# Designs tried in a protein design chat: VH-VL binders against o60147. Part 12

Target 1, 175 residues: o60147
Amino acid sequence: MLEKNKYLYIFRHIQTNQVLLSQGNVLKKTALFQLPYPLQKPVAPNGMRPAKLRKDHWVPLLKVEFPNESMFQSVFMQLLNYRKYRSVQPLTSDLLKLPIPVRRRKIMRQEVPNTIADLADILNKEKFPENSVRLQLSDKSDSEYADWPPSVQIDSEEIKLSRGFREKTTVDEAR
Below, E stands for the ipSAE of ESMFold2; O stands for the ipSAE of OpenDDE; V2 stands for 0.75 times the mean of E and O plus 0.25 times the DockQ between their complexes.

## First folded at step 7 (VH-VL; framework fv_lerdelimumab)

Design s36
Fold by ESMFold2-Fast, scan of step 7:
Structure s36 (fold): chain C 175 residues (1-175), chain A 118 residues (1-118), chain B 109 residues (1-109)
Amino acid sequence: as target 1 above (175 residues)
Amino acid sequence: EVQLVESGGGVVQPGRSLRLSCAASGFTFSYYGMHWVRQAPGKGLEWVAVISYDGSNKYYADSVKGRFTISRDNSKNTLYLQMDSLRAEDTAVYYCAKGEWEYYFDYWGQGTLVTVSS
Amino acid sequence: SSELTQDPAVSVALGQTVRITCQGDSLRDYYASWYQQKPGQAPVLVIYGENNRPSGIPDRFSGSSSGNTASLTITGAQAEDEADYYCNSRDSSGNDLYVFGGGTKLTVL
């Protein structure tokens, strides 16, 4: 038996800024189902759907360590619910006037600030012990997208992009 | 158990107004966009309007734009459609529908009939 | 009429397979959803997101899409499947955000 999952790994797409949440330090193909607008067809020049996750296109955004599995599950499910909630909102008239590719790019670019704001909102509403949640970011300036509660400790060390989320506490650690 | 119950339909003269209501239960109403879809007697389905979860964004079909107003009261779990300047071609059963993923309607009410006649 | 085109009527023999088609430019960008409507009743969602079934919908219902065309297939049609079928798609090209097909009346012989 491995340690109960207490870590949330958040990845960003290097070009689109889209966000994927993962329970392991390596993305699985099923993570793609988290993307907003899952019923929109992929924009492909050849009309063919991407069959596989392009893992080389995703880099670490942040890692969250929770004090226990229960708190991890609560926050993870709430983040997925926030993501679902955003996906069902009608588009503004300004966005509808943009060409579809431009509109999608603009929406995708907001996923990083939105995800960080949603995470902070969830953590502010939950009554977690002081310094019980550890955040480690690839770029500490991304923490400025939100106001954090006393339960959150932001690590002084940034995640090294060249190393990804290389650690030894998850089932899916790549060798 | 998701329930949507429409009310407020009836017979009305051309040029007059009518307000429809939809009482929602069984889900977190304030999380979802809500729609009105209508169907003229013996005809097909026609999307009428949508309102965002918080009421800040509203969109209308061209056929009703400027005459109909969609609104909601999240404290009462109720959706509304204010219909002004009614025309004979507005005669239809009006359905309240819950949006899911913004691309389909997973739950529908039983509808309320609006008849615009002289 | 909507911008999605459906044939107005189709027939199928009991136990046979029938395909109902829907065609329009919005289907290049969005998957169709399909609704079954019986006389005097509200529409019921039978397929969404190309080929997903809501809970309670029989597995004889399936969906597919290619280019600007979406299809609803009923494999082994039953008498209770006799109804009107509507396709629907999200559309971002104009003021109308959602468009319905004109509907197809399915007769089970």
Scores: ipSAE 0.006, ipTM 0.499, lowest interface PAE 11.0, mean pLDDT 80

Design s37
Fold by ESMFold2-Fast, scan of step 7:
Structure s37 (fold): chain C 175 residues (1-175), chain A 118 residues (1-118), chain B 109 residues (1-109)
Amino acid sequence: as target 1 above (175 residues)
Amino acid sequence: EVQLVESGGGVVQPGRSLRLSCAASGFTFSYYGMHWVRQAPGKGLEWVAVISYDGSNKYYADSVKGRFTISRDNSKNTLYLQMDSLRAEDTAVYYCAKGEWEYYFDYWGQGTLVTVSS
Amino acid sequence: SSELTQDPAVSVALGQTVRITCQGDSLRTYYASWYQQKPGQAPVLVIYGENNRPSGIPDRFSGSSSGNTASLTITGAQAEDEADYYCNSRDSSGNDLYVFGGGTKLTVL
């Protein structure tokens, strides 16, 4: 029922504020590989335990509707590239002076404003037709992290976190 | 337990190519950046290259840029270094090293010796 | 500059304290990490992020930083601490993203 490859679903972690990108309205476990900081702490000395996807810990941040699959692919690929680029850049001296847990918390908290700013930057460079890209946020104030091009239409209706990006489940129909 | 096992070193003539491999175990390989660091006989450590967790970003030392290619196969937990146009000054023990997001090297392989000599 | 400068050699008496120093402009921006290397062996991380120890590293190892200088301190040096010590830092001055110091040979007398 969902039109293929026209929608970008962006989720945020309720505690860390880390961001995950998805082509579908439900997160897949493989999306966790987008994270620079694993949600599970390493066990000394043998490294990280395998990650688990806790769907209850991820909530909608925003949904982007594109006019066609070609525009979706262009924006999605560029957004992934921005995230990868950020992951390998040197940290500032101010951040490096902080204890590692405090530093990571500050970096993770910036993923929401960074993702929104990156999305706006990509949309400004692509020069899509006026009002051709529809943006719906869970918190409309998050739109203020960027200046949006004329191609973007921001919905007045917010995404309800209790429903996520999904409608009623089959279980909710009560038979 | 974290292990990095290197292979592919040997004696090679100048101008030839050699491919190094590093088999990783004991951690989620696809979560971490990986590095190659080398050490010429009797000399200090020299950083060579880094690859991001997903293989999309790669950076090289000036001394090897354009000649070496770093790559990884996350399905096989393996890091590679393709060394082309080898020179005598590339003679060194090559270490595979696990990166951390703070950009330090928390685990190292035992190294593999590459000797470039005619 | 992208260079990290270490003294080539330092000596310490058994049970005494020794400080190995590393100097360079990159240390104004980035914390040093420190590596111990014994002959014929791979380097071992002993300090990262100013003063953090990996599990298994004795608490006699500590780090500090101020301005363009980072220091590795061994309090109560033991015979097994005899090794080469390398500092490392992130570098943004050129294409080389990481720079190592020249190494300091520690002799425990």
Scores: ipSAE 0.006, ipTM 0.483, lowest interface PAE 12.5, mean pLDDT 81

Design s38 (at its last look DockQ between E and O 0.08; V2 from the best seeds 0.00; counts 0 for: placed apart)
Fold by ESMFold2, look of step 8:
Structure s38 (fold): chain C 175 residues (1-175), chain A 118 residues (1-118), chain B 109 residues (1-109)
Amino acid sequence: as target 1 above (175 residues)
Amino acid sequence: EVQLVESGGGVVQPGRSLRLSCAASGFTFSYYGMHWVRQAPGKGLEWVAVISYDGSNKYYADSVKGRFTISRDNSKNTLYLQMDSLRAEDTAVYYCAKGEWEYYFDYWGQGTLVTVSS
Amino acid sequence: SSELTQDPAVSVALGQTVRITCQGDSLRSFYASWYQQKPGQAPVLVIYGENNRPSGIPDRFSGSSSGNTASLTITGAQAEDEADYYCNSRDSSGNDLYVFGGGTKLTVL
């Protein structure tokens, strides 16, 4: 049986602001392969791939609901590839001015706004039905990194889960 | 003057390994992403692999993934391609190419021929 | 099949204008670069971005793009322009990050 996932989950590292893309609301260890190969022992905040996934260090950045699995898979692949293109660009003159540890930190901190801009660029170029893509952010001001197409509806409610996308079960059902 | 010189090509049997080198000069090698691009005899160009300026990111065409390994030594201004489990369809001239910001290849070596045949 | 499609051959009379086209979905997102290759030689970059020429490339070479199509135009074609021409671009919807067109053999009559 084919699984039909239509949700994109994006996580941010609490210390480094590195970004991981996920098909599920819980990160798998294989998501770490999205991060650069280690050149030294893996240490945060130096920007290298950590040796293990610390799920308590990754918090929600945003969640996207697509109309169907096919649209999700297309956008997910493109987001991964946009990151790969950035990773192989030459050094810029502003990065060259920085000591290597500072440079690595600056590159990592750029990934939140870059990923959000990438998502919007992809959605602006795709032919999605109007109002068919629901975007929920942990910080609604992050929507300001991009101009969104008519296909996107930004949820008024922020994601409030500090360590993942799953809510704790509540026992109160107030009316 | 920018110069890229490939070496290490030759004739090998299927299933064997070969290591290509590309010696770079005339530019600051450690600032740039580097690529391998190949061309089978009488055929068009095919992108093979890229490595980031510091070697921390490596990506491959599906046709070579899991068999080829790109690497670099910035202290020697040298790019490498380790080619394992070679197949007849890997027969090609292999070019070393320098990457630029707008994702073009501004300088190419003259290539080194790899022939994979029984 | 290639994600970038080029006509396999095109001819131009000496001194005339020719366009070599490259078509693919990736060109809606990314500009093409163009490479000239003469027999037995390495490719040489002739156009990058939409219409930027590297140093040493004659101004008779120009580029353009519209929709999913990129074009290389040679005005006043000369005998030395006879070569194979390849377009290249990124492909964000596939596993191969960079893709070349199949090449166009330009014959100058």
Scores: ipSAE 0.634, ipTM 0.858, lowest interface PAE 1.4, mean pLDDT 86
Fold by ESMFold2-Fast, scan of step 7:
Structure s38 (fold): chain C 175 residues (1-175), chain A 118 residues (1-118), chain B 109 residues (1-109)
Amino acid sequence: as target 1 above (175 residues)
Amino acid sequence: EVQLVESGGGVVQPGRSLRLSCAASGFTFSYYGMHWVRQAPGKGLEWVAVISYDGSNKYYADSVKGRFTISRDNSKNTLYLQMDSLRAEDTAVYYCAKGEWEYYFDYWGQGTLVTVSS
Amino acid sequence: SSELTQDPAVSVALGQTVRITCQGDSLRSFYASWYQQKPGQAPVLVIYGENNRPSGIPDRFSGSSSGNTASLTITGAQAEDEADYYCNSRDSSGNDLYVFGGGTKLTVL
């Protein structure tokens, strides 16, 4: 009721730079199915057993506030699909020169700029009202990976990494 | 010359399984995503499944999800489609198609006919 | 997920220009690719990325797009152009990643 699911929370892995999308401010284990290169090799050949989720290894990248749940769901679905399209594209000759582990690291490092570019592309193609989408980043310089439409308002305040996506609590304020 | 040659089609009863193969030549198979596209007799084209260059990512059309499994063997330049729990509506010519930059299919095989008899 | 709509049939006189259209919401976001299919044969890519021709495709084939519509134009149609034509696009709005139009049968008179 009333737009509870209007926020998209985007996390990045501290070591690999891989990106996970979430509808909540805390990652669920099932989010690991988004990763093309799992952090742990699957155990069963015909079974999908995601790697163990180390929540301490994922930090906020950005938070997107939509005016309503319908717009949130549309953009979230499209962003997941954009990642799927990218994952099945051919290799470039430059990547093919690299050993497999080096190649995978380079591909994983591109997920942050790719996700930001994909988000901007989706928002540019969808005609949302002016200043209706609020974007808050952990590092404002990441907004430079894309040109944003008039529908996007970038928050001057960055997400404080030490608190993740959580609000400042009375306990934090007392300290 | 780029060539894709499908095999493994035939007549099969509903509920049974069939495995299709696509032998690729004339390009570096391990560089490219590969697709299966089908066409029911007298009908249009329908995308079925895609697999990434290294096999780490696989995606399916809703009509076949949970029943079909796409796979590849880059050492043999071969793409596969394992089709389980076959239905009459799966009757079609199955094409192997090569993916290219900007999300199109630049080369197609000749197709292999799968007939699921009632 | 969205659909791509094509008229089932179109005719053109030899040497004249014909336009085959493809319409759907995904085309507001993505360019169409076009495939020619002759009876008993596999599809052949004729246009991709709005208006790019693969090597070996005659220059009489061109593509265009506007809004939710993509078009394949054959300028100076030849007898060998008689075939079924299918458009294809990505569809990021649903679970199916690619969608084909229903096909248009071109008859050259």
Scores: ipSAE 0.759, ipTM 0.910, lowest interface PAE 0.9, mean pLDDT 87
Fold by OpenDDE, look of step 8:
Structure s38 (fold): chain C 175 residues (1-175), chain A 118 residues (1-118), chain B 109 residues (1-109)
Amino acid sequence: as target 1 above (175 residues)
Amino acid sequence: EVQLVESGGGVVQPGRSLRLSCAASGFTFSYYGMHWVRQAPGKGLEWVAVISYDGSNKYYADSVKGRFTISRDNSKNTLYLQMDSLRAEDTAVYYCAKGEWEYYFDYWGQGTLVTVSS
Amino acid sequence: SSELTQDPAVSVALGQTVRITCQGDSLRSFYASWYQQKPGQAPVLVIYGENNRPSGIPDRFSGSSSGNTASLTITGAQAEDEADYYCNSRDSSGNDLYVFGGGTKLTVL
């Protein structure tokens, strides 16, 4: 089978800035399980899940093209691990002193930079070949959240925002 | 010291109802999600239901959906499980468990036995 | 709902090391927690997260995870470790369910 599943898309919620990982440019309903429901007070980091997937509320944050599916799978799983780790870590004292609504907002605002930083950290550890990983961001300034290894080539063009998916390009369709 | 004490178990006929209670102490009850977990005689653990700290969210195992209702009274530090339309397969020791980080259960009660038999 | 699979029974010699493994798709997204249950007793949390031990749990208990698997390791098994062990995780089905493994009966020889 062709290694066509070598694209990581990361979506952000346009209101909450929560982050979802996706294999491919279409956000699936099952992606919502990445976000837990708040069952405790105070809520755990990233502990809020929408009741339904509203594709119109999610836009691509970044796109990563890997040399092959194996590399994609490795990085994807590691990103999930980073999320798991954060999900069980106690909140900082700075967060605990804040009212719950403010705390929630602050935690959610950290999802985007944290995810970007996680990705960079993972890629730094993987030590892929130089310029073997292509990174395209919806906002180029987001690349400043982390130091990227030589394996990462950051595209000069920003991805266009779309609702719940990234439109396929001719190049993407050919792969 | 965290304590969870279940009560309300007993022998009932199929189709009947039973209400279980769990009295909690030793922690801020209203801050934590609470769970029911059951164990049929000689079998493994089965998650039954969860209720959020404020009661706003409830989730059930498919095996009990539509028949069981989880609730809580934070003013009384008490968790409840209303069991309707009981079946023989509902026979089990029912544990209440304190949730933690929405991912695990750090404290368990000693359980109360529910026997459904004709 | 997703399933977690465990070997129904394992044995370990006294003082030796044993690993109990739990496998399921949900473990890719969520940490497992492990519970020890002795005959006639309620379950007791022994491991949560990657490798966190609650207070009172001996340091011979440890946890690990990889891919769709989670493992509980007892290094230097003691006679009192003979029990049933259950893994648990959130369900990835999307309904915010929890799922237990089938349990593993550990015999200490």
Scores: ipSAE 0.304, ipTM 0.785, lowest interface PAE 1.8, mean pLDDT 89
ESMFold2 (binder alone), look of step 8: mean pLDDT 91; pTM 0.938

Design s39
Fold by ESMFold2-Fast, scan of step 7:
Structure s39 (fold): chain C 175 residues (1-175), chain A 118 residues (1-118), chain B 109 residues (1-109)
Amino acid sequence: as target 1 above (175 residues)
Amino acid sequence: EVQLVESGGGVVQPGRSLRLSCAASGFTFSYYGMHWVRQAPGKGLEWVAVISYDGSNKYYADSVKGRFTISRDNSKNTLYLQMDSLRAEDTAVYYCAKGEWEYYFDYWGQGTLVTVSS
Amino acid sequence: SSELTQDPAVSVALGQTVRITCQGDSLRSWYASWYQQKPGQAPVLVIYGENNRPSGIPDRFSGSSSGNTASLTITGAQAEDEADYYCNSRDSSGNDLYVFGGGTKLTVL
């Protein structure tokens, strides 16, 4: 069987600030199922159609390199589940008085700090070796949303994306 | 006083469908995530499904995924569980449960019994 | 996948202290909540987080956690405490979001 990816890429939407997680430096259309609010109106009355993926509307937020795929899979699954838990929490009182579109926009804008905080929480709870996890941030100031454990090395190298691979999950351009 | 009242349980043959309802009162229903939890006769509790405050997010236990559908009507303060392709192992008392901050279930309904038998 | 393990049964003499334990990997990450269930009745939340009691729950109920273990302690057990007790936790490591322990039947002698 093929080796699993050991890189986690997190992207943010330039208009809504919503976040997508990817197992590589390309986004697949299925990643859009992670979104609590679709980017376009649902087509079917019995459900949501996958929104059209416009890769030019997503920019890298951060990239995490793990020493192996088992560590990657553990953190990736936990991060997806953290987002699911957040989505079913009670509505806060400050959001209750807002019109639905304004409320959704405010919730979506919180996804970047929430995702960074959740990633740090997961890494703090895991007992990974010192300096074994490499974190690259598109904006260094985003590291301030959380306290990071000794297992994490933070750097600010440019995050490279694979334009030629489109729908294929790959780390070829990261090297 | 918070109340959750389940209904819709009964005896049903394998492969058929049932729809459960949970009528909520005593709190602002539309603010909270809601859960279904079941308990087979003489057995322990098993989490089944959850739905977000506005119905935009739904998650299921692997044992029911693809067969059960959770939904809600905030205008009627009612939670639903559509159960399709029922199996003998789905026989259980089904509880409606209210989610709260810090991820616990603060209030439960009295339960409704679903018996799947031929 | 992840499970929470409880002893099936424990006994305590009236007025004495009993500890019910819950063990599982998810407890390294999340606090347990505890539910009391009497025959023919719905579960009732008795402890959430590490050691928080809902309004109306007697102060003889307390919770604690360490490593992969959570405990429910009843100090000065009463006859009405005879029930099944279930622990519950989030499970961020698997597809199911919540997991319950198998339950512990408490008998008050």
Scores: ipSAE 0.694, ipTM 0.886, lowest interface PAE 1.1, mean pLDDT 86

Design s4
Fold by ESMFold2-Fast, scan of step 7:
Structure s4 (fold): chain C 175 residues (1-175), chain A 118 residues (1-118), chain B 109 residues (1-109)
Amino acid sequence: as target 1 above (175 residues)
Amino acid sequence: EVQLVESGGGVVQPGRSLRLSCAASGFTFTYYGMHWVRQAPGKGLEWVAVISYDGSNKYYADSVKGRFTISRDNSKNTLYLQMDSLRAEDTAVYYCAKGEWEYYFDYWGQGTLVTVSS
Amino acid sequence: SSELTQDPAVSVALGQTVRITCQGDSLRSYYASWYQQKPGQAPVLVIYGENNRPSGIPDRFSGSSSGNTASLTITGAQAEDEADYYCNSRDSSGNDLYVFGGGTKLTVL
């Protein structure tokens, strides 16, 4: 039984900039239900095909380490709630003036700054111990989308992983 | 297997109150937003209200805003709808529905009938 | 507009293809989901996110969208497909976050 569910892995899509949240360092197909817009169009007009998760199309955005599973679960669920209910709000008049494809691209591009701002908002509301939450980003300039509380320590090392958050394991070493 | 079971419906006079309950099982209730959707006899579906997974966000249809209150008890896997100041036009089968993110309703209960008449 | 418009009735012969349509301004911004309802039963989700099918729904059901219109297509209609079909979309115009079409009664001849 692992007690290591204290990491939040945040991915972004290489083409659309959409964001997926994961409790593990590999994405599951159910994560696609976080997205308001499908990434692929159906191939057959009168056939049905479930959305395919292309793991190679998702790169690390940031990794958050919490001091324990309880704090992780609280923040993770609040972040999912922010994302879900942000998507339910009526669109602004500026966005409604745009053609649907252009509108969707603008909304999708904003998911990175929005997710980072939402995460910071949640962490500012919680009274976590100083330096107890560790953030590691792929691009440290993304931390500028928000003001972080004293509980947050931003790692000086950027994430250099090219294939998601997958790190060498005993299985990988046995290849 | 996902199950949603509504209860609390009945015949009530205009201006009175009723509280509906929805007992959920077969999924992690605390992870999902929940909805109430109603259907008047012989009529179509009408969305009524939604509550977020943790109960912090609530939204209502204009037709019920100020009269109905949605709530949930995650420790009991139960969704509620408190209906105050009932009107004849509130007569409907009330369905409990599981939200899948913000898009759609993937599972529905059997419904409970509320009849508002004198 | 916060309204979705459906024709009240449509008929199809066994084994033939039928298309049920849903029109409204919200469909320019949001994909429709479709629900099948048989007499005395709760609605059942058959299509979501334009053209995704839940587990257990036959592959004869498909969805499409163009502009302010969404369509549910049943290819090779069967007797058990006889039901009311409702489209649903998110609403951007007011406090009502979701809007349903008026429903289409499908008769399989």
Scores: ipSAE 0.006, ipTM 0.495, lowest interface PAE 12.5, mean pLDDT 80

Design s40
Fold by ESMFold2-Fast, scan of step 7:
Structure s40 (fold): chain C 175 residues (1-175), chain A 118 residues (1-118), chain B 109 residues (1-109)
Amino acid sequence: as target 1 above (175 residues)
Amino acid sequence: EVQLVESGGGVVQPGRSLRLSCAASGFTFSYYGMHWVRQAPGKGLEWVAVISYDGSNKYYADSVKGRFTISRDNSKNTLYLQMDSLRAEDTAVYYCAKGEWEYYFDYWGQGTLVTVSS
Amino acid sequence: SSELTQDPAVSVALGQTVRITCQGDSLRSYYASWYQQKPGQAPVLVIYGKNNRPSGIPDRFSGSSSGNTASLTITGAQAEDEADYYCNSRDSSGNDLYVFGGGTKLTVL
């Protein structure tokens, strides 16, 4: 049982470029289960750090507004499934030639363009009313990772928030 | 040429366990996700499980979740399916299949028959 | 979990065209892949990604997709095309990632 919701909030990690999807404007710790690689290194050779959500390390990437919750749920679930499917795909021979740390960084950096492309692919496979899905990006040039259907309108205003989808403070105004 | 060869099938009593193997050759095994698909006698195909190229991600059909475990050994080019708590309805030919992207199975083994007698 | 529905049997005369259909909600979002299975043999991929043929598959096999329906068409059916045909699609409705149709037995007369 969840509150009705028509917004999808997409976050990007400031260092790794990894992406988290959220049904609310505040990330929950369970979102970390979306990540294939842990963000924290072991403390010592025989020690491990527990997984911990550092909310200050995640910034807005994209906010999607759907006309109703049914469409939101459909697209959100499909986007999560695209991410599951990507985890079982083969690596290219070029990626396999790279050392593991370099390979992981390249894979993680691709999550932003991959997520945007996946979102566009899902929206192109379904018919929605013209201009019924509104995208607002933190960097409008990220929209160029995909071709968008007529159902999508891209907001002329970029997201100006620096920490989560919250009101700016004096600190948040620093780039 | 791509070859997938299943083994480990046989007759087993309900509640017991079996371990299936799939030996792969003719492609770079560690590059690809691998699947198990089964077919009961005279019935259709049913997807069972998938494992990612590096073994870090695994997904199961609801019918086998909690009872079957998929694994792989990339150093031996071998895929495994550990089947625990077997039921009569698990009786089927089990196929090893190579995934190509998330949307299709481009090569299949010849299958190994598992019969769970009740 | 979603289902893919196929007619259980279809017949075609030698050299004629036959169309095998697959219906289900997952096909609104994903392309079907098609598999040919002869008695006692493993399935063989014949069509993927709407209308792509693997190397070695005859050009008489083609695919199409519209709405919730995918179709496999064999133009100029040959005796060796007699087999069971299964459609498959990705599934996002539950824990099962893939769903197969029930299969269609093609008889070439």
Scores: ipSAE 0.000, ipTM 0.483, lowest interface PAE 14.4, mean pLDDT 80

